# VH-VL binders against Isomaltosyltransferase (ctsY), part 12

Target 1, 124 residues: Isomaltosyltransferase (ctsY), of Sporosarcina globispora (Bacillus globisporus) (q8rqv0r968to1091)
Amino acid sequence: VEYEAEFGVQSGVSTNTNHAGYTGTGFVDGFETLGDNVAFDVSVKAAGTYTMKVRYSSGAGNGSRAIYVNNTKVTDLALPQTTSWDTWGTATFSVSLSTGLNTVKVSYDGTSSLGINFDNIAIV

## First folded at step 4 (VH-VL)

Design r15 (framework fv_tezepelumab)
Fold by ESMFold2-Fast, scan of step 4:
Structure r15 (fold): chain C 124 residues (1-124), chain A 123 residues (1-123), chain B 108 residues (1-108)
Amino acid sequence: as target 1 above (124 residues)
Amino acid sequence: QMQLVESGGGVVQPGRSLRLSCAASGFTFSSYGMHWVRQAPGKGLEWVAVIWYDGSNKHYADSVKGRFTITRDNSKNTLNLQMNSLRAEDTAVYYCAKGRYWGSGSYKAFDIWGQGTMVTVSS
Amino acid sequence: SYVLTQPPSVSVAPGQTARITCGGNNIGSKSVHWYQQKPGQAPVLVVYDDSDRPSWIPERFSGSNSGNTATLTISRGEAGDEADYYCQVWDSSSDHVVFGGGTKLTVL
């Protein structure tokens, strides 16, 4: 299941459409200060381990974002440089989710680096 | 090392146009969002406009929207502000400022500022 | 239109602590940045992201931000600190940068 960043709950970030190749109606950027984030309500039918994919572009260098699930940090996800801001990559990691509603947050915190454009997350 | 130098200010009559330029050096200009900020004599700082690192997105203060146009030339490391339909209330020192962080729309903090260029709209 | 409110002036004696406030609705949910401006000069960034400092700014400059008030604190005030100080946020709902009205600091 795919969750568009522009439909998440945004704090300190902005929705934009000025780069080609995004899914949905746009992407999110403006991750520039501590606490900037996009939060999603993710519902699953069964508790277990899922693959989470983050679709992004990072034209300025190697970035990273902190991923929180149900208010607990689960990883500092590396977002390696893409060839340009119009070139999208996917970062993948394993995540544990509870049955029913989970909150998933992609955050710029004290361990995060660089500005990136954030397109979506997918839960597989 | 990092430097912004503004030019193009002057005295102009109401209703006329003026073009400001800002020359950047000492950093990778194409990686950062750029801003114009103004200050009327004896008054505080007022944000005017931003342009994203690649020129693809722009935002303006409501007071200048439709009259001012922000542009950049990344091949020449230059930021520009085209000011049309100038009004007495546009009289101010105009500063060029660099966003601190990489990427699209570096809005948050401005770490490098130019010296400012004075625009006087008078009749 | 988001609005930031600063006192027009603050006075401290040399060696004392100056506190300059920046009021805004739920400003604690935003990142606050502070600038120092001396007469005839461009502004200088002194505190960013609520409490971080550029490496060239003395550690006697610090910041905090919670609830409806952000504060710039200048410990051991010096004559060279006399300046106008501005707070600044980015308002994501309007996509505008907002500055406070400025506070003149006098060290006397």
Scores: ipSAE 0.005, ipTM 0.582, lowest interface PAE 9.8, mean pLDDT 86

Design r16 (from n1 with heavy chain W52S D99G L100K R101Y Y103G G104S S105G G106R S107W Y111L; framework fv_nivolumab)
Fold by ESMFold2-Fast, scan of step 4:
Structure r16 (fold): chain C 124 residues (1-124), chain A 122 residues (1-122), chain B 107 residues (1-107)
Amino acid sequence: as target 1 above (124 residues)
Amino acid sequence: QVQLVESGGGVVQPGRSLRLDCKASGFTFSSYGMHWVRQAPGKGLEWVAVISYDGSNKYYADSVKGRFTISRDNSKNTLFLQMNSLRAEDTAVYYCARGKYYGSGRWYFDLWGQGTLVTVSS
Amino acid sequence: EIVLTQSPATLSLSPGERATLSCRASQSVSSYLAWYQQKPGQAPRLLIYDASNRATGIPARFSGSGSGTDFTLTISSLEPEDFAVYYCQQSSNWPLTFGQGTKVEIK
């Protein structure tokens, strides 16, 4: 299941379309102030470990974003440089989800680096 | 008016504790990472600690790690610094400051309080 | 941690003169450097961010330049209100660090 960043709950970020190759109606940028984030409500029928993928572009260098699940930080996800802002990469991580509603948040916090453009997050 | 106001400074004995408060007004406090920066009398600025917008992530300067705790209450628009095991070298004016980015993931301080003096002496 | 070294420690000039302040980083900070002004008894004020961009409300006489390890703040013609202490700050790596300051004083 794929969740478009522009349809998440946005705090301090914005939706843009000025780079090619995004899915859906755009991508999210503007991760500029500590705490800027996009949050998704993710419902699962069975508790367990899920693989999640972040689709992003990072044309200026190697970046990172903090991933929170149910307000607990689970990882600082590395987002290696992509060829350009019009070239999208995928970063993968594993996460434990509870049965029912979970909140997954991609956040720019005190350990995050560089600006990146965030396209979507997918559960596999 | 956009402002930060510190309180809680004073004179304390070495080894004691003190708590500083910083009240924010005029902006959406819960959207910003917040910092403490200190300045010893007649000396330069030293970054002390940061807290993320939701309070879940914190980072400290090595000089205060394990002794100071940063926290926040977004419902009260207030930032806190709990200072334990105080030392003479902690004597400084303590500023709370708002972190703001202007480019690609960098933090600068675009809003500062007026500071509160902490003096640690016997 | 990244160490920022400012020079000179003190700059004694008259109103109308040009001030040039330097900040050197112990390792590359790219363009991730800011300059602040502080007057006695006051909190610092952001002047320049990302090495060369003026913050909102900052007069055109203030300019920043540089990248990597070597940065300069220039005040093209000193006004009486410009006599203050100036600090550089890097935002490339945690912990965030400041230079030791350059005092611009009246001759």
Scores: ipSAE 0.006, ipTM 0.592, lowest interface PAE 9.3, mean pLDDT 85

Design r2 (framework fv_nivolumab)
Fold by ESMFold2-Fast, scan of step 4:
Structure r2 (fold): chain C 124 residues (1-124), chain A 121 residues (1-121), chain B 107 residues (1-107)
Amino acid sequence: as target 1 above (124 residues)
Amino acid sequence: QVQLVESGGGVVQPGRSLRLDCKASGFTFSSYGMHWVRQAPGKGLEWVAVIWYDGSNKYYADSVKGRFTISRDNSKNTLFLQMNSLRAEDTAVYYCAKDLWYRGYSYFDYWGQGTLVTVSS
Amino acid sequence: EIVLTQSPATLSLSPGERATLSCRASQSVSSYLAWYQQKPGQAPRLLIYDASNRATGIPARFSGSGSGTDFTLTISSLEPEDFAVYYCQQSSNWPLTFGQGTKVEIK
């Protein structure tokens, strides 16, 4: 299931359309201040380990974002440089979700590297 | 008001080292990326290096890669450029510049006054 | 590395005239282009970022336009303080690069 970043709950970031290749109606950029984030309500029918995929572009260098699940930090996800801002990559990792509603946040923390455009997350 | 003040420039011989400092005030230094940009006498601007707000990521122009090191001390609001193995072609005014970082892209909204580095035999 | 080519190298104009400065990129930089003004003995000053956004405190006579590979800085009516060198800069890819500059001079 894909969750478009532009439909997440945005804090300190903004939706833009000025790069080609995004899904949905746009992507999210403007991660500039500590605590800037996009939050998603993710519902699953069974507790367990899921693969989370983050679709992004990073034309300026190697980025990273902190991932939180239910207010607990689970990883600093590396977002390696893509060929250009119009070239989208996917970073994957394993995440544990509880039955029912989970809050997933992609956040710009003190451990994060700036400079990514964020398109969507997918839970598989 | 935002201020950036460079220091450490001077005359050095080829092959030697020099360190530049840039002291920042008037903004939350720890929240912004910082850059070094240089300008050879009578020539145009050349981007040199960037460091992310927390020091976690750095990029360099190919002309300085392996010789120059960018660093920062957020507790002192200070940006540094360590310049090793200096060459005559490194002669330039060196500016520190604050990253505007608009929607994931780097632009330089504030600049220091610059400090002159002259590399001569 | 993305090469930016500015033209003309020099514009000789009188106060009150319109100045039009060009910046061409060797590959698409989308809208990730800025314009800077530099006066003799001074640091550069940001005028326009993201192709068309005027920086804080920059007079309305300065405007930017363009996308992809072709960009323009327009000064609608030159004031005496506008005679300077102007640089474009791309933010699309590392390394960041500048054009070689256009000098706007009197006469």
Scores: ipSAE 0.000, ipTM 0.582, lowest interface PAE 12.7, mean pLDDT 86

Design r3 (from f1 with heavy chain Y100L Y101W G102Y S103R S105Y Y106S; framework fv_firastotug)
Fold by ESMFold2-Fast, scan of step 4:
Structure r3 (fold): chain C 124 residues (1-124), chain A 121 residues (1-121), chain B 108 residues (1-108)
Amino acid sequence: as target 1 above (124 residues)
Amino acid sequence: EVQLVESGGGLVQPGGSLRLSCAASGYSISSGYYWSWIRQAPGKGLEWLARIYHSGSTYYSTSLKSRLTISRDNSKNTLYLQLNSLRAEDTAVYYCARDLWYRGYSYFDYWGQGTLVTVSS
Amino acid sequence: DIQLTQSPSSLSASVGDRVTITCRASQSVSSSYLAWYQQKPGKAPKLLIYGASSRATGIPSRFSGSGSGTDFTLTISSLQPEDFATYYCQQYGSSPLTFGQGTKVEIK
């Protein structure tokens, strides 16, 4: 299941369309102040380990974002440099989710680096 | 493609004030990034002046802070720089630029063409 | 404040030459947060390199950056007619942001 970043609950970030190759209606940027984030309501039928994929572009270097699940930090996800801001990559990691509604948050924390463009997450 | 066009330069008297505009196209100034003003005096290097974040937060060069105001009009997609109490030393080409924040530190990936300000009687 | 000194201040070169410009910082630049810009007369600066060694989008491969700490280098491996310009380094590892004084690359 894919969740478009521009349809998430945004705090301190903005939706943009000025780079090609995004899915949906746009992407999210402006992760530049500590605490900036996008949150998603993710529902699953069974508790367990899922693969989370983050689609992003990072034309300026190697970035990272903090990932929270149900208000608990689960990782600092590396977002390696992409060829350009119009070239989108995917970062993948394993995440544990509870049955039913989970809150998944992609956040710019004190451990995060670089401005990146955030397109979507996929839970598989 | 981001395009920035500065305007509002010209000849101004010492002690006067100046308001520069920077019209952006190809990118919404309210949708992210910092946006900065940078100047270059004739025959000298580049000097950073001020930045504004998409949220409206502003930051200034310490030496010029009391004389500068950076602002924006999101409906016109335009940035402004107001400079007061002008001196001959303020004579420079003034650029606006997109300020890519990199872990809290800034460098500039798109620049306008600049507008010349001459402070002279 | 970190002061950046470029060497040489100017140089004369021919098309096809290898050109090397150095940028020396008065203090160590955190995380190699150093950028290089090209500026032609009457024009705005253009970003060439960021993070000491990463080429900006659309910049030809003949431009390369290297270095860390206090010593950084911009190299143009085979100078082209459009490369005659002034080049500036800029650090963004500490506040305030500072620029070098520039290196002018002139045709021989």
Scores: ipSAE 0.000, ipTM 0.491, lowest interface PAE 13.5, mean pLDDT 83

Design r4 (from b1 with heavy chain R99L Y100W G102R S103G G104Y; framework fv_becotatug)
Fold by ESMFold2-Fast, scan of step 4:
Structure r4 (fold): chain C 124 residues (1-124), chain A 120 residues (1-120), chain B 107 residues (1-107)
Amino acid sequence: as target 1 above (124 residues)
Amino acid sequence: QVQLQESGPGLVKPSETLSLTCTVSGGSISSYYVHWVRQAPGKGLEWLGVIYYSGSTDYNTPFTSRLTISVDTSKNQFSLKLSSVTAADTAVYYCARDLWYRGYSYFDYWGQGTLVTVSS
Amino acid sequence: EIVLTQSPDFQSVTPKEKVTITCRASQSIGSSIHWYQQKPDQSPKLLIKYASQSFSGIPSRFSGSGSGTDFTLTINSLEAEDAATYYCHQSSSLPYTFGQGTKLEIK
């Protein structure tokens, strides 16, 4: 299931359409103040380990974002440089989710690096 | 604190190439993009183009065939070359910094500007 | 390209008055509007980013609002040092564009 960043609950970030290749109606950028984030309501039928995929572009170099699940930080996700801002990559990691509703947050923290454009997450 | 400073000749003859340098101090050049903006005497601001950390560029359409922006990371310098100049290119030229994302953002710091007069 | 139209072009104001400057975009730009102040013979300085976020060190009398196509910059109590030309700037679409400017003069 894909969750478009522009339809998440946004804090301190912006939705834009200025780079080609995004899914949905746009992408999110503007991560620059500590705590800037996009949050998603993710519902699963069974508790367990899922693969989370983050679709992004990073034309400026290697970036990273902090990932929170149910208000607990689970990882600093590396977002390696893509070849341009119009080239989208996917970063994947394993995440544990509770049965039913989970809040997943992609956040710019003090441990996060470089600007990235954020398109969507997918839970598999 | 990051500072940007433009330099270059103040007078350029019609049909020649104007060449400006923007020198950056106080920050890592690899963490931001540099835009060039100009302002004709008594007029408003006009965006010319941007160079990204990767060295990739985007230019405003009227300038695409005449404008080149480049970077020398070893010198912390950005350069602007505008060919085939005319009197309409007389302006104050600014370099300006954009943090954290490619060219779809604000200019947090600007150079002081350098006046270029195109005259015979 | 996206055209930004500011209003007014010019205003002469008394210190301590509230001033509102508007910027209208030719198409929707979300919140991708930024405001700059330029004093004579000086470079522009960022005041407000993303329609409503104050840049670091900017006096609290400056505020911004709006979304979509209509945006405003407000100076709640004008000081003499605020005499300047104010520009809006959109970062929603390349090429970047600026409004034509609003010149503020103290009486």
Scores: ipSAE 0.000, ipTM 0.542, lowest interface PAE 13.4, mean pLDDT 84

Design r5 (framework fv_sipavibart)
Fold by ESMFold2-Fast, scan of step 4:
Structure r5 (fold): chain C 124 residues (1-124), chain A 122 residues (1-122), chain B 109 residues (1-109)
Amino acid sequence: as target 1 above (124 residues)
Amino acid sequence: EVQLVESGGGLVQPGRSLRLSCAASGFTFDDYAIHWVRLAPGKGLEWVSSISWNSGSIGYADSVKGRFTISRDNAKNSLYLQMNSLRAEDTALYYCAKDKWYYGSGRPMDVWGQGTTVTVSS
Amino acid sequence: QSVVTQPPSASGSLGQSVTISCTGTSSDVGGYNYVSWYQQHPGKAPKLMIFEVSKRPSGVPDRFSGSKSGNTASLTVSGLQAEDEADYYCSSYAGSNNVFGGGTKLTVL
């Protein structure tokens, strides 16, 4: 299931369309201040380990973002440089979800690196 | 009050070194990329170097690569430019400038210092 | 030298409009929506007037506007006032570095 970043709950970030190749109606950028984030409500029928895929572009260098599940930090996800801002990559990570509603947050924390453009997450 | 204050400029002979400093106050220094930008007599603004919030991404203009080194000390809210093997064409007013975000892309430089003058002359 | 081109001078009369161009390639001005414009008066630090092609910082009058078409960004100053006489610079991200245009001296006559 894909969750478009522009339809998540945005804090301190903004939606843009100025680079080609995004899904949905746009992508999210503007991660400029500590705590800027996009949060998603993710519902699963069974508790377990799922693969999270983050679709992004990073034309200026290797980035990273902090991933939170239900208010607990899970990891700092590496987002390696893509060929250009119009070239989208996918970073994958294993995530544990509880039965029912989970909150998944992609955050610019004190441990995060660089500006990236964030397109979507997929939970598989 | 948000401000940047440059220091360390002066008159120096070709081939010598200078270290410029930039002191930041009034904002959370380690949330932002910072740039060095220069204005040479009779010329326009030229971007010299940038450093990301965590020093993980650093860039230099081709004219200064291998000679200049940018660094920052987030605990001291300070930015530095070590200038080695100085040339007459490095003569300029040097500004430090705060980026609006944490990487030194073409994003806006919203806060500028007053500048410090570097003159390279024999 | 800068790879981004501005006209070296521009002029207009009080109350009129003037447009300054900033021309690059698809690897800088055309490739990113990270074009900024700066105003510099003699003896003063540059002041940010426009960012992200068309946005104004708080305190900048709406007489200043920005746009971009293909590889050319433009700054338009309408209702020219004497205080608008200054040097104007564009800048853009260029993939691995930042680049400034050569600057335009605006004279208000």
Scores: ipSAE 0.005, ipTM 0.552, lowest interface PAE 11.5, mean pLDDT 85

Design r6 (from n1 with heavy chain W52S L100K R101W S107R Y108P; framework fv_nivolumab)
Fold by ESMFold2-Fast, scan of step 4:
Formats: structure tokens, C-alpha cells, sequence
Structure r6 (fold): chain C 124 residues (1-124), chain A 122 residues (1-122), chain B 107 residues (1-107)
């Protein structure tokens, strides 16, 4: 299941359409101030380990974002440079989710690097 | 000015239904998750239910699962709680509350309604 | 479900005294703990979020500390308007849960 970033709860970021190749109606950028984030409500039928995929573009270098699940930081996810802002990559990691509603937040915090364009997350 | 106003409380007999409304103003309602929290007379606070900003995700306390339904109408800036099969133990003041979503924060409630009293008695 | 235990149940103090309230979680909530103040007949008011951040408009005499399972709310010098019930709340895990409350009353 895919969750478009532009339909998440946005704090300090904005939705744009000025780079090609996004899914849905746009992508999120403007991660410029500590605390800027996008939050998602993710529901699963069974507790367990899932693969979370983050679709992004990073034309200026290797970036990273902090991932929070149910308000606990899970990882600083590396977002390696893509060849351009119009070239989208996918970063993956294993995440533990509780049965029912989970909150997943992609955040620019004190350990995060560079501006990136954020398209969606997928839970598999 | 952010404001949440509850309505719909009253006295009902066990086994009956009641619907609570919470009217929001002063902020972009469709951008926030919303909660219901209750407080029995002389007792502490108990979290009841949550609904996501777009209404697609919901979670309930075990004490109300299968009996209560949370919903929202973003075009009317209104949150709802449909309460079915009411029990004496559901007697409480019911508050609606807004999430405060910031960096590193969980689900602290930065704004609350005034509360509406629901009394379930025969 | 995460259980929050507040102690003491009641604090009897005089204006000008320091109040120290404890909240203990049955498992780690990291820093995702909030404190609320409630006066009779009123809705709760957010005081502290994320263990130590004061909410907008909250006086500097209120401070929060702690992480993991042990948290403290301190009121450095009680004012008359501070005599109320205080609740802690965790938002680390579903369902969200509150402590049972600590009543701060005039001695």
C-alpha cells in the first residue's frame, strides 16, 4: 500500500509539482528547518515486520531523514543521491508495526542532511 | 482563534444510542487528527477514539470497540461520535481534542472542547 | 496497554512551596509524555509536551523532566491558581493512556 506524501499531515513543508516523475498529484519539499515533517496514519491487520519503501529524489547529494514510528525514532534513513531532481529513487528498511493504527513520520531533524523531494511511502 | 464546541450530550437509558458533535473553528480542520477523551464523575481521563485528518483511519479503546463509531465531515468542520449500546459505565463528560503535531511530539492535545455530559441511567 | 502511575495521589502544600509530581510508565515511552492541568468544572489544559517543552502561554515555574519510564513535573513556587489536578499522558503507543492524576491541594 502506497501513501502519497502530499496527502500526509505536513508541518513546515510544502507540496510542489515542478519536477517530473512523481506519483499521485505531486511531491513534498521544503525540508529547511529542524522539525519539518510529513506524518502518515498507517493501518495493518497483523503486528509484525514490514518493508517500508521511501520514494524520493535527491539531486544535490546524499541526504537522510529521520523515521519515527508511533513517536519513537526507528532510524536515520540514508537517501543516496539520485542523478537529478527528476530521477526518483527508493530507499528501503525493515520496520516493526503494531496491529491497527500506527503513526509514521518522515522528519528533518538534527541528524538529517540536505534537501530532498519526498514522493511517497509504501508498506509491503 | 482556535475553538472546539461539543454538543449532543444528555440523559439516556442503558442500551440506547446518542451522537455527539464537535464543531471546530479557527484552524484548517482537515489537516488535523482528532480525538475523543472522556471523564467519569470524580474520576480520571480516559482516551476513547482517534480519527485521521482525512477520516480513513480510526482507532478505539477496547472499552468502546464495536459500540462507538468516530467520524468527521471536513466540509462542515465537524467531528462526530456515534455511541450505541450505551452502558452505565459510559457515563462521563466527553471532550473532543486536537492533536499537536510537531517535531518529536506524540499526540499531545493542545486544544480541548468544553465537554458535554452523557449520563446513562435507568 | 501502557499503564501510567502517578504519585503521590495528593500533595497538600502552601503557596510559595515547591511541588514535585511523579509519573511512572510500565514500559518506555521515550520522551512522548505530556502533562495537563485540570480545575473543577473545566477542560484539561496542556502544560508540557514531549517531557520537557512548555506549551504556549505556560508560566516558567512549570517544568518537566525525565525520559523512558520515569517523569517529573515540577512547580517551582506554587501560586494560588496552581491548586488543581494534574495528569500525565503517554503518546508513544496505542491506545493512548493517562495517569490517574495527582491532586495538589492547599494545606
Amino acid sequence: as target 1 above (124 residues)
Amino acid sequence: QVQLVESGGGVVQPGRSLRLDCKASGFTFSSYGMHWVRQAPGKGLEWVAVISYDGSNKYYADSVKGRFTISRDNSKNTLFLQMNSLRAEDTAVYYCARDKWYYGSGRPFDYWGQGTLVTVSS
Amino acid sequence: EIVLTQSPATLSLSPGERATLSCRASQSVSSYLAWYQQKPGQAPRLLIYDASNRATGIPARFSGSGSGTDFTLTISSLEPEDFAVYYCQQSSNWPLTFGQGTKVEIK
Scores: ipSAE 0.006, ipTM 0.545, lowest interface PAE 13.4, mean pLDDT 85

Design r7 (framework fv_firastotug)
Fold by ESMFold2-Fast, scan of step 4:
Structure r7 (fold): chain C 124 residues (1-124), chain A 122 residues (1-122), chain B 108 residues (1-108)
Amino acid sequence: as target 1 above (124 residues)
Amino acid sequence: EVQLVESGGGLVQPGGSLRLSCAASGYSISSGYYWSWIRQAPGKGLEWLARIYHSGSTYYSTSLKSRLTISRDNSKNTLYLQLNSLRAEDTAVYYCARDSWYYGSGRPFDYWGQGTLVTVSS
Amino acid sequence: DIQLTQSPSSLSASVGDRVTITCRASQSVSSSYLAWYQQKPGKAPKLLIYGASSRATGIPSRFSGSGSGTDFTLTISSLQPEDFATYYCQQYGSSPLTFGQGTKVEIK
């Protein structure tokens, strides 16, 4: 199931379309101030371990973002450099979700690096 | 709204060093963006000199990197540019600017200071 | 380094004229990383266009940008008195950042 970043709950970030190759209606950028984030409501029928995929572009170098689940930080996800801002990559990690509604947040916090463009997350 | 104010210009001697300041307000320089220095010699075009990322990483013009140091003081919200081994051709107006070049927003120099004039002459 | 060459270096125009300024890059520049600035005498440059075609906040609709690859254009559809200035293109897709030499738009 894919969740477009531009349809998440945005705090301090913006939707943009100035780079090609995004899904949906755009992507999210403007992670410029500590605490800037995009939050998603993710519902699952069974508690368990899921694969989370983050689709992004990083033309500036190797970036990272903090991932929170239900207000608890679960990882600092590495977002390795893509060949350009118009080239999208996918970063993958395993995440534990509770049955029912979970809040998943992609955040630019004190451990995060570089600007990146954020396209979507997928929970599989 | 971001405001940038440069200072430290004036008449300097060839062979000396130059240290410029750029006081930022309306945004914390450690919280985001790249921050650049750009100069413009009288009657000439714009030349990018150096930038610093909000995390502290620095980047320099290849032709000037041995003579330039960009730095900042986060507690004063101030950027600095040190230029060594001054020559007459360093005479220029020096600007600081907020720079999102490698930041995902795709907006380059969206806020500029007024500039400070440096004249290198005996 | 990517060299940007602007044409013409200067032009004379009248209020109401359509003005076109071109910027040619020595190697391909992604359209996502080309900007245009306006500079008036004694003032800092002002961002007009970024990403080759996106207007910066508060910039009048008479300013438009286009182009891709090595060829980029700034157009002022109907020149106003406040538009007499020098215009610069800039690439920000590779280090070092480079600017064109400028195009001076003078009153006829």
Scores: ipSAE 0.000, ipTM 0.551, lowest interface PAE 10.5, mean pLDDT 84

Design r8 (from t1 with heavy chain W52S R100K Y101W G103Y S104G G105S S106G Y107R; framework fv_tezepelumab)
Fold by ESMFold2-Fast, scan of step 4:
Structure r8 (fold): chain C 124 residues (1-124), chain A 122 residues (1-122), chain B 108 residues (1-108)
Amino acid sequence: as target 1 above (124 residues)
Amino acid sequence: QMQLVESGGGVVQPGRSLRLSCAASGFTFSSYGMHWVRQAPGKGLEWVAVISYDGSNKHYADSVKGRFTITRDNSKNTLNLQMNSLRAEDTAVYYCARDKWYYGSGRAFDIWGQGTMVTVSS
Amino acid sequence: SYVLTQPPSVSVAPGQTARITCGGNNIGSKSVHWYQQKPGQAPVLVVYDDSDRPSWIPERFSGSNSGNTATLTISRGEAGDEADYYCQVWDSSSDHVVFGGGTKLTVL
């Protein structure tokens, strides 16, 4: 299941279309101030471990973003440099979700580095 | 308080060089892409150059390509523009501006300096 | 190279709505930013990413962008809104910032 970043709940970030190769109607950028984030409501039928994939571009270097699940930080996800801002990569990690509604948040924290363009998340 | 302050403007003869500087304060300079934008007297805004947050990527307007060089010193929170082979049409107020995000990736200029005047005349 | 077209001037009566357009080929696929510049002053960002506003900019400033035209809308025009207004995009194809030619807003 894919969740487009531009349809998440945005705080301090914005939707843009000025780079090619995004899915959906755009991507999210503007992660510039501590606490900037995009949040998603993710519903699962069974509690368990899922694979979360983050699709992004990082033309300026190796970045990172903090991932929160239900208001608890679960990781600082590395987002290695992509060839250009128009070249999209995928970062993958394992996440534990509770049955029913979960809040998943991709955040620019004090441990995060660089600006990145954020396209979507996928839960599999 | 976030601030950008330009310096180095002045009157120069055609064919000579001038170096502009922009001092940043009140924000983490090393996290942001920076731009130079100019405005000739009575004319509109014209973009000049951009430099990424770490200095590794640069882009220039066609009118200045090969003559101007944008650089930055993150240890001193300073942006520079080296202007060579100056022409009368380079006469303008030069502003430094912060990309709302680094590398000029379609973002707005949310902080501007006050500008410094460069006059190229014989 | 990519070109943005603005009307050179727009007039509005006090309390009325001003609309300033920015024309560009398929501009609706780009993010448009708007700047206000008063005489002798540096530009001020008033609208970014088509329709977002900095928190210190009054709610009567708004923007839209679709097809070949972006629009800055200033409702309840005031004398203090007299300024030059510039639209701006980043053209990712050329890695260039492009400004419109500017529109002088007169409130009379």
Scores: ipSAE 0.000, ipTM 0.562, lowest interface PAE 12.1, mean pLDDT 85

